VHH binders against Protein SUPPRESSOR OF NIM1 1 (SON1). Designs and how they scored, part 14

Target 1, 370 residues: Protein SUPPRESSOR OF NIM1 1 (SON1), of Arabidopsis thaliana (Mouse-ear cress) (q8ll17)
Amino acid sequence: MALPWELEEDILSRLPPISLVRFRTVSKHWNSLFNDKTFINNHLSRSRPEFIILTNSKIYSVDIIDHNNIDPTIRLHEIPTYDIHSRGTDLNRTIINTCDEFLFYNYRYWDNMTALWNPWLRQVRWIEYANQEFCVFGLGYDNSRPEKVYKILGHLFCHGKVLRDQKVVIYECASDSLRFIDRPEDDDWPITETAKRSNVSLNGNLYWFGCSNYENDEYYIRIFDFSTEDFKPFCLLPCQMSHSTDELVLAVYKGDRFSLLKQCSVTREIGVWVTKERISNDNGNGGEGVEWLKLMTLSKPNLPKLFGTVSYFIYGKTLYMCNGDDETALACIYIVREDVCKKFQIGSGNINCRHCVYTPNLLSLPLFIG

## First folded at step 4 (VHH)

Design g16 (from g0 with G56K Y101D D103P E104S; framework vhh_6qgx_2)
Fold by ESMFold2-Fast, scan of step 4:
Order: structure tokens, then sequence, then C-alpha cells
Structure g16 (fold): chain B 370 residues (1-370), chain A 122 residues (1-122)
């Protein structure tokens, strides 16, 4: 060996997964290292978040170069669709999100294609369910079990029924069964009420914004708990809406916390809050005792007016956002901190692209999820 | 100040055609999926047709597939429904609707018009 074993391991844990996959064939030692749980977890903890963007024909990972430089830039990497057979689908109608550090894909209306995917390891697990018009909201798992049992939350699309009469369903992947669950009482219903805002997966549960009073713009975070299969309030927000048109976006922070972004629709000022402590999986704890810290306030004259689907992450002292341009609706990446406000357009003709935040990793997909 | 205003409804004989239009204002039209719904007398509101924000994909309920065509014009901020080979069963109030694009979960829509009445005689 030219390098001490410990230094080699440390260096490799800091490299992107695509680089590591290339090195797998070079060394038997490195191949065994990439299967080591400690190394995989260490690599994940050092991996920076990236945007995944779906255009109508292609999927891109957005690499941000020189994060702390006064002139940061972006590089687009096309992700091959060999694994997910996106031929003939309109990717603009695709649900893209994350569950358990994997990419989650669901194609709507034409082909009911649902998958968990690690594109860097080229692993895909298809979730097949009965040939019904099953409208997927999100994916989670029973976190009370030692082994993860994946479930899909959605509703059964019934033509000729009013929206309030759509049936809420759970598809359990291990048993290949659909079952109906009770609708929330006096809650925002259907769950598609929250579709205007990003739902997030954390510790096997789905989280999104609920509204307790539309007249007063009172919002909270609600949860769907896949272990108990119910909807409930989780916690209060650290901020108040200034206008009913203000934008709220929920995201995962550092893998185990929440972050919340609010933009004033009038001033375009952005506030970002994070939870002080890790979000707990403890049953009976819920969101009780959740405390927030205001991480940043950004008041730049050239901040974008956020709308529709907004993806963002925080790395170091920098806010990264993916959103459409307010005038053109073309997909853009915004890099914002105290000394920088940069905008990068993602090609031409890519209006209202689907996107999410993804942290590249070496985690293998479970053998069975449906 | 968000408004969806439908027009083009009326009386038509079976086998005839109508073109419905929906004029959108007060929001970024190019960022929204647009749809048409209808409510027949004594029945529930049902989905008719939808078009994605990009205009590249269209969706129809089985009963209108091949007879109705949905389209949009970003320059005019309009969505249109061309209805051909109309049947008495198509008699309904037709509503224009707009939905923000994340995630696409079927038929929940953020904004609704007041409706335009279509009556198809036998």
Amino acid sequence: as target 1 above (370 residues)
Amino acid sequence: QVQLVESGGGLVQAGGSLRLSCAASGFTFSSYDMAWFRRAPGKEREFVAAITSSGKSTFYTDSVKGRFTISRDHAKNTVSLQMNSLRPEDTAVYYCAAETDYPSFGLHYDYWGQGTRVTVSA
C-alpha cells in the first residue's frame, strides 16, 4: 500500500458515490470496504446534498462546485434511466422524493411505475400493486420494527366521486395488500390539501404542513405515522405567516432534523429555522418538546419569488434552492448567502420541472419492498 | 385576485360541438396544471380532462376519450376544451380548475371557476 490504511479509508469516505463505484473493480479491499456498515455510514455523514431534477425526457443530478467560493457554479450530471424504464412517460407528471435515503419515483396516469432507487449503485426495487387507479402520496415504513416494512400512503382514485369521498388507502409492500384507513376527522382532507407543499420523509414517517385555521393562516406540521397508520398533529411552527401568500417549505436537515423555510411574498425576505434536537422515533413522544432555532434571515433585493414546488438545502452558511423563475417558469438553482446571490438556469424549455433534494450514498436497497 | 373565468357553454343538439374556454388571471399560469370538471344535474362533480403545466401531457375520463380535446395557450393564459360528438349524458355545468404541480396526486385543485352550463338535447 502507498497510503496508510486509515488515511485511504478517510479519503474514500469523502468521495462521491460515482467515483467510488468506479474504484470498486480496482481493489478487492475497496470493494469489501464499500460493504462495511461503518464506512457506508461515515460516507453518508460526509456526503453533501444535491438536487435531482426531472425534465420531460432526462434526469439530472446538480453538483455545486466551490460551495464556499465567491463565484460558485453548478454542473449537471445526467442520470441514466436504464434502471427505471422511463421510456414514453411524461416525467413532468412524476412524483420524485426521498424515503430512507433512497430516491422515490412514481409515474402518474400512463404507467403506474413506482420504485425505490439508488442511481449511483444502479439498484432499483420496483413496488408493484394491484392494477387500480391508486394515487400515491408518499412512501414510509413501520419504524417500530427492527426490519423495515415499507408502505405506500395514497388514495384510490374514483371517477364520479367528489374529492372528499376519495378513499384513503395503505399499500403494504411485504404482504402485497391494499387496505382502507379511516379519514382524518376535522383535518385537512384529502391529504392532497398539503400537496402544494413538499412532504418530507423522516424516520419512516411522512410530514407536511397542515392548516388549523385558513382565516388566520395558522399552520402546523402534521404526520402520517406508518406504525399506527394514522394522521395526527406533530408540532407547531417557529414562525407566523405575514401574508396568506407567503411560501412555506419543509425539509430534512442533517438527516435527522427538520428545517423550515418561509418567504414573505411581499418583501421576498427568507427566514430559515432548524430543529435544535434530532426528531425522535420514540412512540408516545410525538412532536412534544420540539424547539426551533432561527438559522438565517436573507434580505437580498434580487431574491426570487418562490412558487409551486420548492426544493432547498443548507450546507455550511449557504442556502441552495431549486425553483422556477417567476417570469419564465424555467427551472433555476439559486445559491444564496450574505455575500452571494447567484442564479443558474437549467436549460431551455424545462418549465415547472420536478425536483427533490437527495444525498448520494452507498446504501443498498432492501431485497424485498414489494 | 386569482380568477378563473369559463365561457363557451350553451345549448347544442346531440352530435354537435362546443368549445369551452377558461381565462386565468392573478397567478403564474405556466406553473399550474389545468383541468376541466363537470357536475351533471343530481350527480357529483367528476373529472373530465387535464393538461400539464408544460402542455405535453393530457388526461381524459373514459367517457370523453376521443371526443374531447384539452389544450392551453400560455400567451393568452387560457385553457380550452373542444367537445365533439356531444351526447345528452354530457349535460352538466363545466368547471375550470388549477393545481400547483407538487406532487401531482390526481384531482385536488387549488383554484376553481364558477362554471359554464352545457345542455345537450336528444
Scores: ipSAE 0.000, ipTM 0.239, lowest interface PAE 12.7, mean pLDDT 74

Design g17 (framework vhh_6qgx_2)
Fold by ESMFold2-Fast, scan of step 4:
Structure g17 (fold): chain B 370 residues (1-370), chain A 123 residues (1-123)
Amino acid sequence: as target 1 above (370 residues)
Amino acid sequence: QVQLVESGGGLVQAGGSLRLSCAASGFTFSSYDMAWFRRAPGKEREFVAAITSSGGSTFYTDSVKGRFTISRDHAKNTVSLQMNSLRPEDTAVYYCAAETYEYDSWGLHYDYWGQGTRVTVSA
């Protein structure tokens, strides 16, 4: 029978987005509810992080149910890709990352197409480039303005030039215009292939690891600031590399901070650090003097050896990681706490070292082209 | 030593056909995406066609789509470009290129280039 509307809204706000999307086609009342700002914000506050995993042919969202259970349930949701296929697009060339609460789809070939994507709402916004030589690095926006002005950082593939001699460019989405930008004198090439797979978006800017001395494994976090359109060092790391083969991963923490994961390649010990304070839009105040707090040290007998751009998130006192199995390369979710290390194999699919974390939501895509 | 050697260029009348071939040696051919580029007199080098390492996907620039076909033969370590319904605007030097996705490499650049083969289309 019918429930009071307040109880109905409370129940619906606790359901996964995939369940809510099914209801939009059933009722105009529920469709109106799912467009209500209060409901959308309440749902987002109760939404759990998920892994987005790419295989050669499919994209999956991995939902972890019952985080307080020592044996949580792992659910796979296949995300349809029919509308993102172009010219026979091969998913092993696809990079998916996040920009705020949305997925950013980047195809790495001569297709010149990228998209901002909310898979739960089945909403996609395509950006097509006039220049066929434009290689996309990442999406950002000018966060100094009240309205978000979206821009894409990348480079032009210059024929007969090696990668270090390519030209760095900004593409403005709203005006369909491309501009060259200068590279810093102290940096041979800021937009590396590793950075294309591992950069993180926060407050409209892109962040990734820079190296100040390759022989000594001295790393720092660099920023591309879309408001000033420049590359600069952002902050020092809270840790030092023990070996050149150690794994180092940057992620966004609680929506407004950074987390950093380092695994010693020899011992497999994992350290996790978080920034103490919110990363500010004002880099003159927020980026200088960033302080880190060590959140956890995990030294368990059966920790996996992490490779490439392992994706992870923290929920309560638990570390969740998506990585390939040491022997099979099959996709696995690792659930690690101070008392437990558990591994869950995800189907029969191999991950292509390109997977990210995002929080499913009911937010409509912003207007950034036209 | 890595080598890409193009062949099959020449003079042809408008509406005619040519088949270009690229012979690859000194690397694991089956691991590389292969592409054809061209450079017309007074113009920048442009992309023409590409085929993935598996042969499962092909890509073409709009001006040649439906007229050109790219293919590969793993047994012979060759990539070919079949050019039909040729136009004077197709006159250029055609270059073979190879791109790989080695461990930690996901580049949109081509690692190896050939010397080129000249195609001239007369009116």
Scores: ipSAE 0.000, ipTM 0.248, lowest interface PAE 12.0, mean pLDDT 74

Design g18 (from g0 with E99D T100S E104S H108P; framework vhh_6qgx_2)
Fold by ESMFold2-Fast, scan of step 4:
Structure g18 (fold): chain B 370 residues (1-370), chain A 122 residues (1-122)
Amino acid sequence: as target 1 above (370 residues)
Amino acid sequence: QVQLVESGGGLVQAGGSLRLSCAASGFTFSSYDMAWFRRAPGKEREFVAAITSSGGSTFYTDSVKGRFTISRDHAKNTVSLQMNSLRPEDTAVYYCAADSYYDSFGLPYDYWGQGTRVTVSA
């Protein structure tokens, strides 16, 4: 006698994708379940975010065992790179981030290669373009259409032109077409999109910090809307910089909201805010009614000074952070609650460690990409 | 603190040569693409040359191809621009810039130097 279907489904929806891949071979019932859209979405909603750590040669996922224990355990799982290394790329200048719950992989040696990747299903879609002067800023899709039409936001060097005349471009994956996008008149440096601290993908659009006054460190969230193909301000921040060296990090919260982390560079106090309601694209007018809620304030004697690229996620009442060590160039994982801060040194080699937040899932890569 | 400090500017006769240098500090230099831009009096900033973080690829504006060479030295954390066969139209303030997706030290824009002045006389 098998387990009741309802209990079986509940148990399976809590398992890591690698475990589920093996179980697909056991039963036609389970294989049908794992291809069910409802099961896939239910599994995603229960999946805990994890850190992806990128070294010069290897990729790791970070598993945090005994989440609510006073001494949680960190375990590194190497993600095989066979699917991405088959294209002859190394990891030394790789961008790793997410788009639409997939890993976004871009090789930054002014190369013509980018990919969407589900490492647990071993699915990869390469986007190949021939222009060596094409600089990739990010990936998104037209969310006004039921089929996801993926596009790359990028820049072409317009040699012999003034900076204002540099061309922002969209590469549309399904049609293999590149077209120029009008740049706002007051946008003084389009290349800086690649240098922004935290670029996040949500509902097919790309979001990052814009600056309204760089001398006074006044920031806001700006959007590139892939449906209308324009740059615009999205919403104000719930906080202001106390010092120019303060850290601000934008992230996705619970799949449909934003979270924002700010650390005071002097006190090391961390504030975390989340948007109260889910973020929706109102056909390009979203953000006018965004309300923020302060989720936590963390003030501990042993909080790290965050510096450079910071990845973080919130799960339960706990803040998880990944930060590169300036001294060792190794990634550190910090697990922070109201009463405790635990530090775990992770990674290997004497190189700047790249990282992002990824939620393991069973979603298949879309068609008409690459 | 991220700093880019340019040096090597000056006055030179047409047909002469000049080497600009940019000393970088406060970030992991080997992870950043580096570029040179210039701004002539009363004009907007224009791209001159770029070099990838690895040094494996270089890019130039058409007016300087074959005359200017960009290079980098990871041991010294410097990027250099060798300018040969200089012309009066090369007269400008030259700026060093750094760009990286991973290492942002609180700035939403490229890291820029204060510039170094190059004057080419007829």
Scores: ipSAE 0.000, ipTM 0.215, lowest interface PAE 14.4, mean pLDDT 72

Design g19 (from g0 with T100P Y102W D103S E104S F105T H108D; framework vhh_6qgx_2)
Fold by ESMFold2-Fast, scan of step 4:
Structure g19 (fold): chain B 370 residues (1-370), chain A 122 residues (1-122)
Amino acid sequence: as target 1 above (370 residues)
Amino acid sequence: QVQLVESGGGLVQAGGSLRLSCAASGFTFSSYDMAWFRRAPGKEREFVAAITSSGGSTFYTDSVKGRFTISRDHAKNTVSLQMNSLRPEDTAVYYCAAEPYWSSTGLDYDYWGQGTRVTVSA
């Protein structure tokens, strides 16, 4: 029995991307729907974040089962690596993050390659650059143009040099060119020994924690604006460090805002803040006008001691975290709200895991000129 | 607190072999990627070899591929570099370096040893 197209579209927009990709082979009509911008955007607005876990040999997405119940659990879905495996990639030397709803896949050490990847659509776009000394910090695009002009922010790696002596570069994907840019604030470069190295991508720009005073642990949010190609302060944090060892993690909230997680290293108490309004280029004028709301405070006996790379997202009234166990260092998923505090180990042995937060979607990768 | 101590350097004739060792202390060794770098007199430090925290993957600069082998021993908290078919151009001070596997950058080594000298005679 045929349903009205609008009703069929509404039903399909609520299905997971993996189910929708399978349906492409069933109908030319559905394949056309999955290329419709209105449908793609509607589906993205309904999609919940999930963790992507990168081990030495496999990539997994973490599905949360019964997330609204008192007894939630997890299920691991292996993501096929054929798209990235074809390049002979060793997962253990790979950094994974996101840029504009795509996975951003970067090789460590001496590989001169990076990629944007949509694992659910089985699409990958490789960016190859000639300089073997080029270290990628992040990917962004010029958001002042109707067409997204992608650029990579990084530095030329100089062995035996201090971080401030490294050259900051932009790689422009369309022109296949590297150029140098000025570094106005060397002390705010985000390569440190702390978890504060993390960055987030939002509206084509990169954001991370800058430090205005290392002696007093005073942090703020910095921006690299890919349209103007400059570094600037963005906004102040809603909280202060209690100890230098406190954990600070920045994330995207509801696709257009920031969330910030802080854990006291002594008490393990977690605070979570979100920005009250969407982040826009207008807020980049010295960070004035960005207001924060404290969303939750968690002071439960079973809270982990967070360390290293921490991934988290908020869905409904629940905090989801991915971090290593403080005794075993094995990757764990934590599901925390007032009535629930659950911990799930992802591995049974000593395995190296990297992770990020990813929102499954139907967005096609951009075409790079090459 | 974090210490990397290299040993095993010395004088060897071209075509000979040496085994370098790096003893690590003050950090969780199994959570760190390890690497060897070298610096010839009057030159900058260059990458030689790296091994992931699990030991599952190894990386080499082209000039040493097939001649050098990097390995690690979690029980002894050591990383080793077996150097075979040595050439005069391999003469350098060799440095051990460490970077945590959970680092978001993956390219800057946070900890360095003092180095061990390798001299290959013609």
Scores: ipSAE 0.000, ipTM 0.256, lowest interface PAE 11.3, mean pLDDT 74

Design g20 (from g0 with T100D Y102W D103G E104S F105R H108E; framework vhh_6qgx_2)
Fold by ESMFold2-Fast, scan of step 4:
Structure g20 (fold): chain B 370 residues (1-370), chain A 122 residues (1-122)
Amino acid sequence: as target 1 above (370 residues)
Amino acid sequence: QVQLVESGGGLVQAGGSLRLSCAASGFTFSSYDMAWFRRAPGKEREFVAAITSSGGSTFYTDSVKGRFTISRDHAKNTVSLQMNSLRPEDTAVYYCAAEDYWGSRGLEYDYWGQGTRVTVSA
């Protein structure tokens, strides 16, 4: 007749969210299961990351087919934008990233609203600011409280001023309050232009590359802790730059660790490191003793030269990369391991692409986001 | 280090045209969004036009839409602003700016040129 309950739950937890959303209408039992916290968390732990690609007019999810096969392929699935259309559909000005397992949608030149979005559940939460000069850096939450208290880190953008002259601000979503935070007494500017586009969210905090010496290309990982509301160096990198044009990219690994990708600009050799242990929720105090493991070194004649915004994730023993080719204006997906190096062109000529890594999930947006 | 050098400013009658040029050096030009800003006497610096690193998208402030055209030439590492139907209120110093697109580099700020002066007589 029916499958044993344990097998049914195990099978369902491995299906993509689009399939599970369709199954909510099949039975009250399955609808109840899909709203269960344990099931939702188990499903998330088994979800494979995917690329979200923004073009000038459309948003796509990249599905990787036969990823363990010697001949993997991709399929593009258009994500409907009607949930975000009320704020206009000019995707040319948008930044997309992730925070707290949700898509984070923001404008490149003007910030007056930010959206948290779960496209598979068709849920969107708009966050509005009193000041239209407010440039959003990222969203985080106070992880020291039993309920997540969401805050937005940013600065007031004044046209023609350098970032170091901008005022750093926090907007607390639940209380609808905006306040200034003190800058560190050091010479490091707390928020850089590059970090605004490529910061990483983990355990409610934001992480990015800081630079201790620009002449010698000495980089480290910097943190903003939303519970203590301060900027700190977090940890050292496991590698050194060979050339100033080398590419460094930070990402989340397995939901609770970091991964780091470095490409030599001359040889195009790629190294990938991951943190050995899970990153703790006390990140503002920690970082000392973070140990890195080198997962892979990739040396292939046909590796791309990475530029600009680079998104990547590791699944199994395979490196997946998305890089916008500024020269050709085409977004490309690269699938790389020892026996495979494949390139898939996604865009069509002169289309500017923004992209990020997203793990599809069944998490509902918080009720207390303003 | 990054250097931006503007040229093409001058005096012009209302209804006339000027073409501004910005020569970029010291960075991977194809990886940077480029923009023009202006500052009129007694006013704050304001955005005029921008072009993405790919050249696929352009943006303009409402007051210049349909009159100004931004373009870029990757072979020459230049960005240009063609200004048509100029008005006295377009009188300003015009600045070329490069917006860092190099995600992981941790740069502190945007790069700016020294400016080129445009005067539009009534």
Scores: ipSAE 0.000, ipTM 0.229, lowest interface PAE 12.5, mean pLDDT 74

Design g21 (framework vhh_6qgx_2)
Fold by ESMFold2-Fast, scan of step 4:
Structure g21 (fold): chain B 370 residues (1-370), chain A 123 residues (1-123)
Amino acid sequence: as target 1 above (370 residues)
Amino acid sequence: QVQLVESGGGLVQAGGSLRLSCAASGFTFSSYDMAWFRRAPGKEREFVAAITSSGGSTFYTDSVKGRFTISRDHAKNTVSLQMNSLRPEDTAVYYCAAETYDYGSFRLHYDYWGQGTRVTVSA
């Protein structure tokens, strides 16, 4: 029956992934639907981003309820860690980000353990690297190949050595091999401590802020291309720094574009820009012709002073931010529009600001990563 | 135990120079990003300068850029702040702070603090 099936599919595509995962065990019919590529893609396109918060003992997803109302509320949902606990999880040292629509986490800079994780499907793929004392910068894949060959970009840790004297390396997960790569002559250092926490993944490549002149606060977006295994400038920023202490945060927008948030450290005014067109995975084009559009300017007396690790996303006309409180350093969620500025404290007793933005999805992890 | 001990504060005339030092003990100094913050009378603590664990990158607040220089010495487990062309508005208690790899940005989120050293700049 075509009509009843279409109605059922429409209803199911609007349900949270946790509900859909439960339904897979109830019906062979629904299980087949949840393996359908069209359904999976339609669900992802309707999925709203959310914050993932790490405390010293638990991982939470932040659900925002009544987001269109003047008085929205939040609800914390614990994400089960059963799939990662057996590996000797130390949440006190976990860094979390995303790669290829999956959660990517690293236990600490020298722990030799990283993972890709879909917590909704309860799938995890561990990546272990045994060669040398390897410090992870980020995970990517060769986007020129349909099978997605994953690689880790990093450096070899040498206690007491300056970062610029350490060797940049690629670890290729499928072959369990480590290769040295050339550092650009013109870059002060392509892998900075700040960039280890703030790089973003898009189409298998890593993007972060490069600086052409620290004296004059001149920044641009740089790329590490995992297919060519090189560092290069990608595009210019749509804005200028007002002060060296201004916050500047890069994020993925609508799955295929960039967004940029800048806060003036003096006025606390926030500007948000987005790229007008999809970021191409065409290596020949690079960042040529990237145009930015200013999406919003927020000037409110109660805006937080952003610092450290900042996560944010745009949904509708609203800016959602996760950052530490100015005084307590506890994690807070901020919901900001022209007519509202709401603050919700998350991390009672947690002095840590570990969080990222994640879009829940039904995508299965590759059978083999390394 | 983790200990950060600041020194080098004092009274100086406008246009003068001071060098602050922070001696670190009880932890692996070369694994920590280090920063200087200050607190002026009647004001909240503000960021001044930071240096990465490797020493490869430095960051400054606008009001001190070009006048202050942060550096570190792994052999002596010290971080230093060279303050030139001092102004009366630089009068504050200066604090040394250490950041870990696990928490926040090296510039703005710090786990360990010193007791502070007082700097007074006369007009």
Scores: ipSAE 0.000, ipTM 0.174, lowest interface PAE 12.8, mean pLDDT 74

Design g22 (from g0 with T100L D103S F105W G106S L107F H108P; framework vhh_6qgx_2)
Fold by ESMFold2-Fast, scan of step 4:
Structure g22 (fold): chain B 370 residues (1-370), chain A 122 residues (1-122)
Amino acid sequence: as target 1 above (370 residues)
Amino acid sequence: QVQLVESGGGLVQAGGSLRLSCAASGFTFSSYDMAWFRRAPGKEREFVAAITSSGGSTFYTDSVKGRFTISRDHAKNTVSLQMNSLRPEDTAVYYCAAELYYSEWSFPYDYWGQGTRVTVSA
C-alpha cells in the first residue's frame, strides 16, 4: 500500500545523497522535495560522516559498510572533479577540509583562489583575491547576521620576514576587501601549518589547538571569531599530555559539539572525549561552562601509532580513523571498538595522503553579493 | 612515530662555534623540507634557516647569513646547523622542524623537535 507522506520523507531522508541525486531524475515531486529546506535539514541530521581522500590525481569518498559486523568492509567511490578541475589546478597542491557543511578546497602557497564545494549537487563557488602572496588558513562567516557573509582568514607571505612580522589578514568575500587583524599579545603563531589541515569549522568560526606553554605541554582550544574578528582562548582540554609527543586531534561531534582524541605516544592508548552540551551560537561561547565527557578508552596491542594528519569520527560505539601506516606511510582506515580493530589500506594513497571528514548533504552553496 | 631529536646545544663564548644536529625518524625524510627556528627567553619564535627536500636550496634569516650553514644527510636522516661567530643575541632554544611542501619563509612546520638550548656568553 502507498506509504503516508511523512513515512516516505522519513525513509528518503536516511538515504545517501548520491542515491537522492539519482532519484531527482525519476520524479518532479521528489526533485521538489530534495529542494525543501525542512527535508534538507532532516537529511543532514541523519547523514553519517565519511572520509574524503585526496590523492595527486583523484578524490575519493570512503564508504564504510558495517551492519554492526565484526568484519566490516570499505568501498572507495571516486568523486568527479569536473566542477573543480575547470580551473586547471594540480590536486597535489591542494588542501581539503570542511566549512559550513561544504568541502573547502584550497591550494597550497600563493594560489590566489579557494572554493566551497558540494560535490553531490555539483555546485562550486570560487573565491579569488588579488594578492598572490595571500596564504589561506581557513574560511568562516559572521554568525551574528542572518545572511552568511564569508570571510577568509590568512596571512601575507613576505620574503625575509620572521613569523611574528607576517601580517594576519581577513579577506571579506562580499566586499572584495582585505584588512589587517591584530595578533594576540605574546602569541608566537596563532595560525600554524598543522592547524591549516586540522582546524575545525563550527557555527561559522574556526577552532584549533593553541599552546600556552611549550615547555610544560599546556594546550587549549582556541577560536577565531569571524563576528568580532579576533583570536581568543575558547576552553581547556579535558585531559593532560602524558608525553610531548602525544597526538591530539579535534573534530566536530554530531554537528554541534566537539570531540577530542588523544593517543599516548608510548602505550598507544586512545582516549576520546566529547563536549557534554552543544556549542552555542549565543553569548555563551566564551568557554565558561564547557564540560567534557570521556566517551571511550581504547587500550589494545594492535592500535596504530598516529602521526601527521589524522582524521576521525565516531558513529554509534565505533571509532573510525584515517591515518598513514607507521611502517609504509600509505593511507589506512582503522575501525576500532572494544571487540574490533580492523585496518584497511587505501590503494591509491600516497606518502602524505590528504584527507578530511565530510558529512554528505543537500545544502546549496550560498550566493555572495559582490 | 614522527620524531625530531635535537642535540649539540650548550654554553659557548662569543665568537665561538656550535654544531646542532637533528635526527629524524618515522617519516620519509627525503620528501620533507627541514628548518631551524629559535626562541629566546621572553621573545617570539624566529625563523633561522631552512633547506629544501632535495638539498638544492637553502634559506637564512638576515641576522645569521654568512655565519650559519644548514645541511642535510639523507643516508643518516639528519639535518645540521653549523653556527659560527656566535653572538650573545643568538642565545635561544633551537628547534628542528619538518614540513612537506616548503616555501621560502612559509608559516609553521608540521613536525617539531623538543629543542636544544644554546647560551652564548659575552
Scores: ipSAE 0.000, ipTM 0.183, lowest interface PAE 13.9, mean pLDDT 74

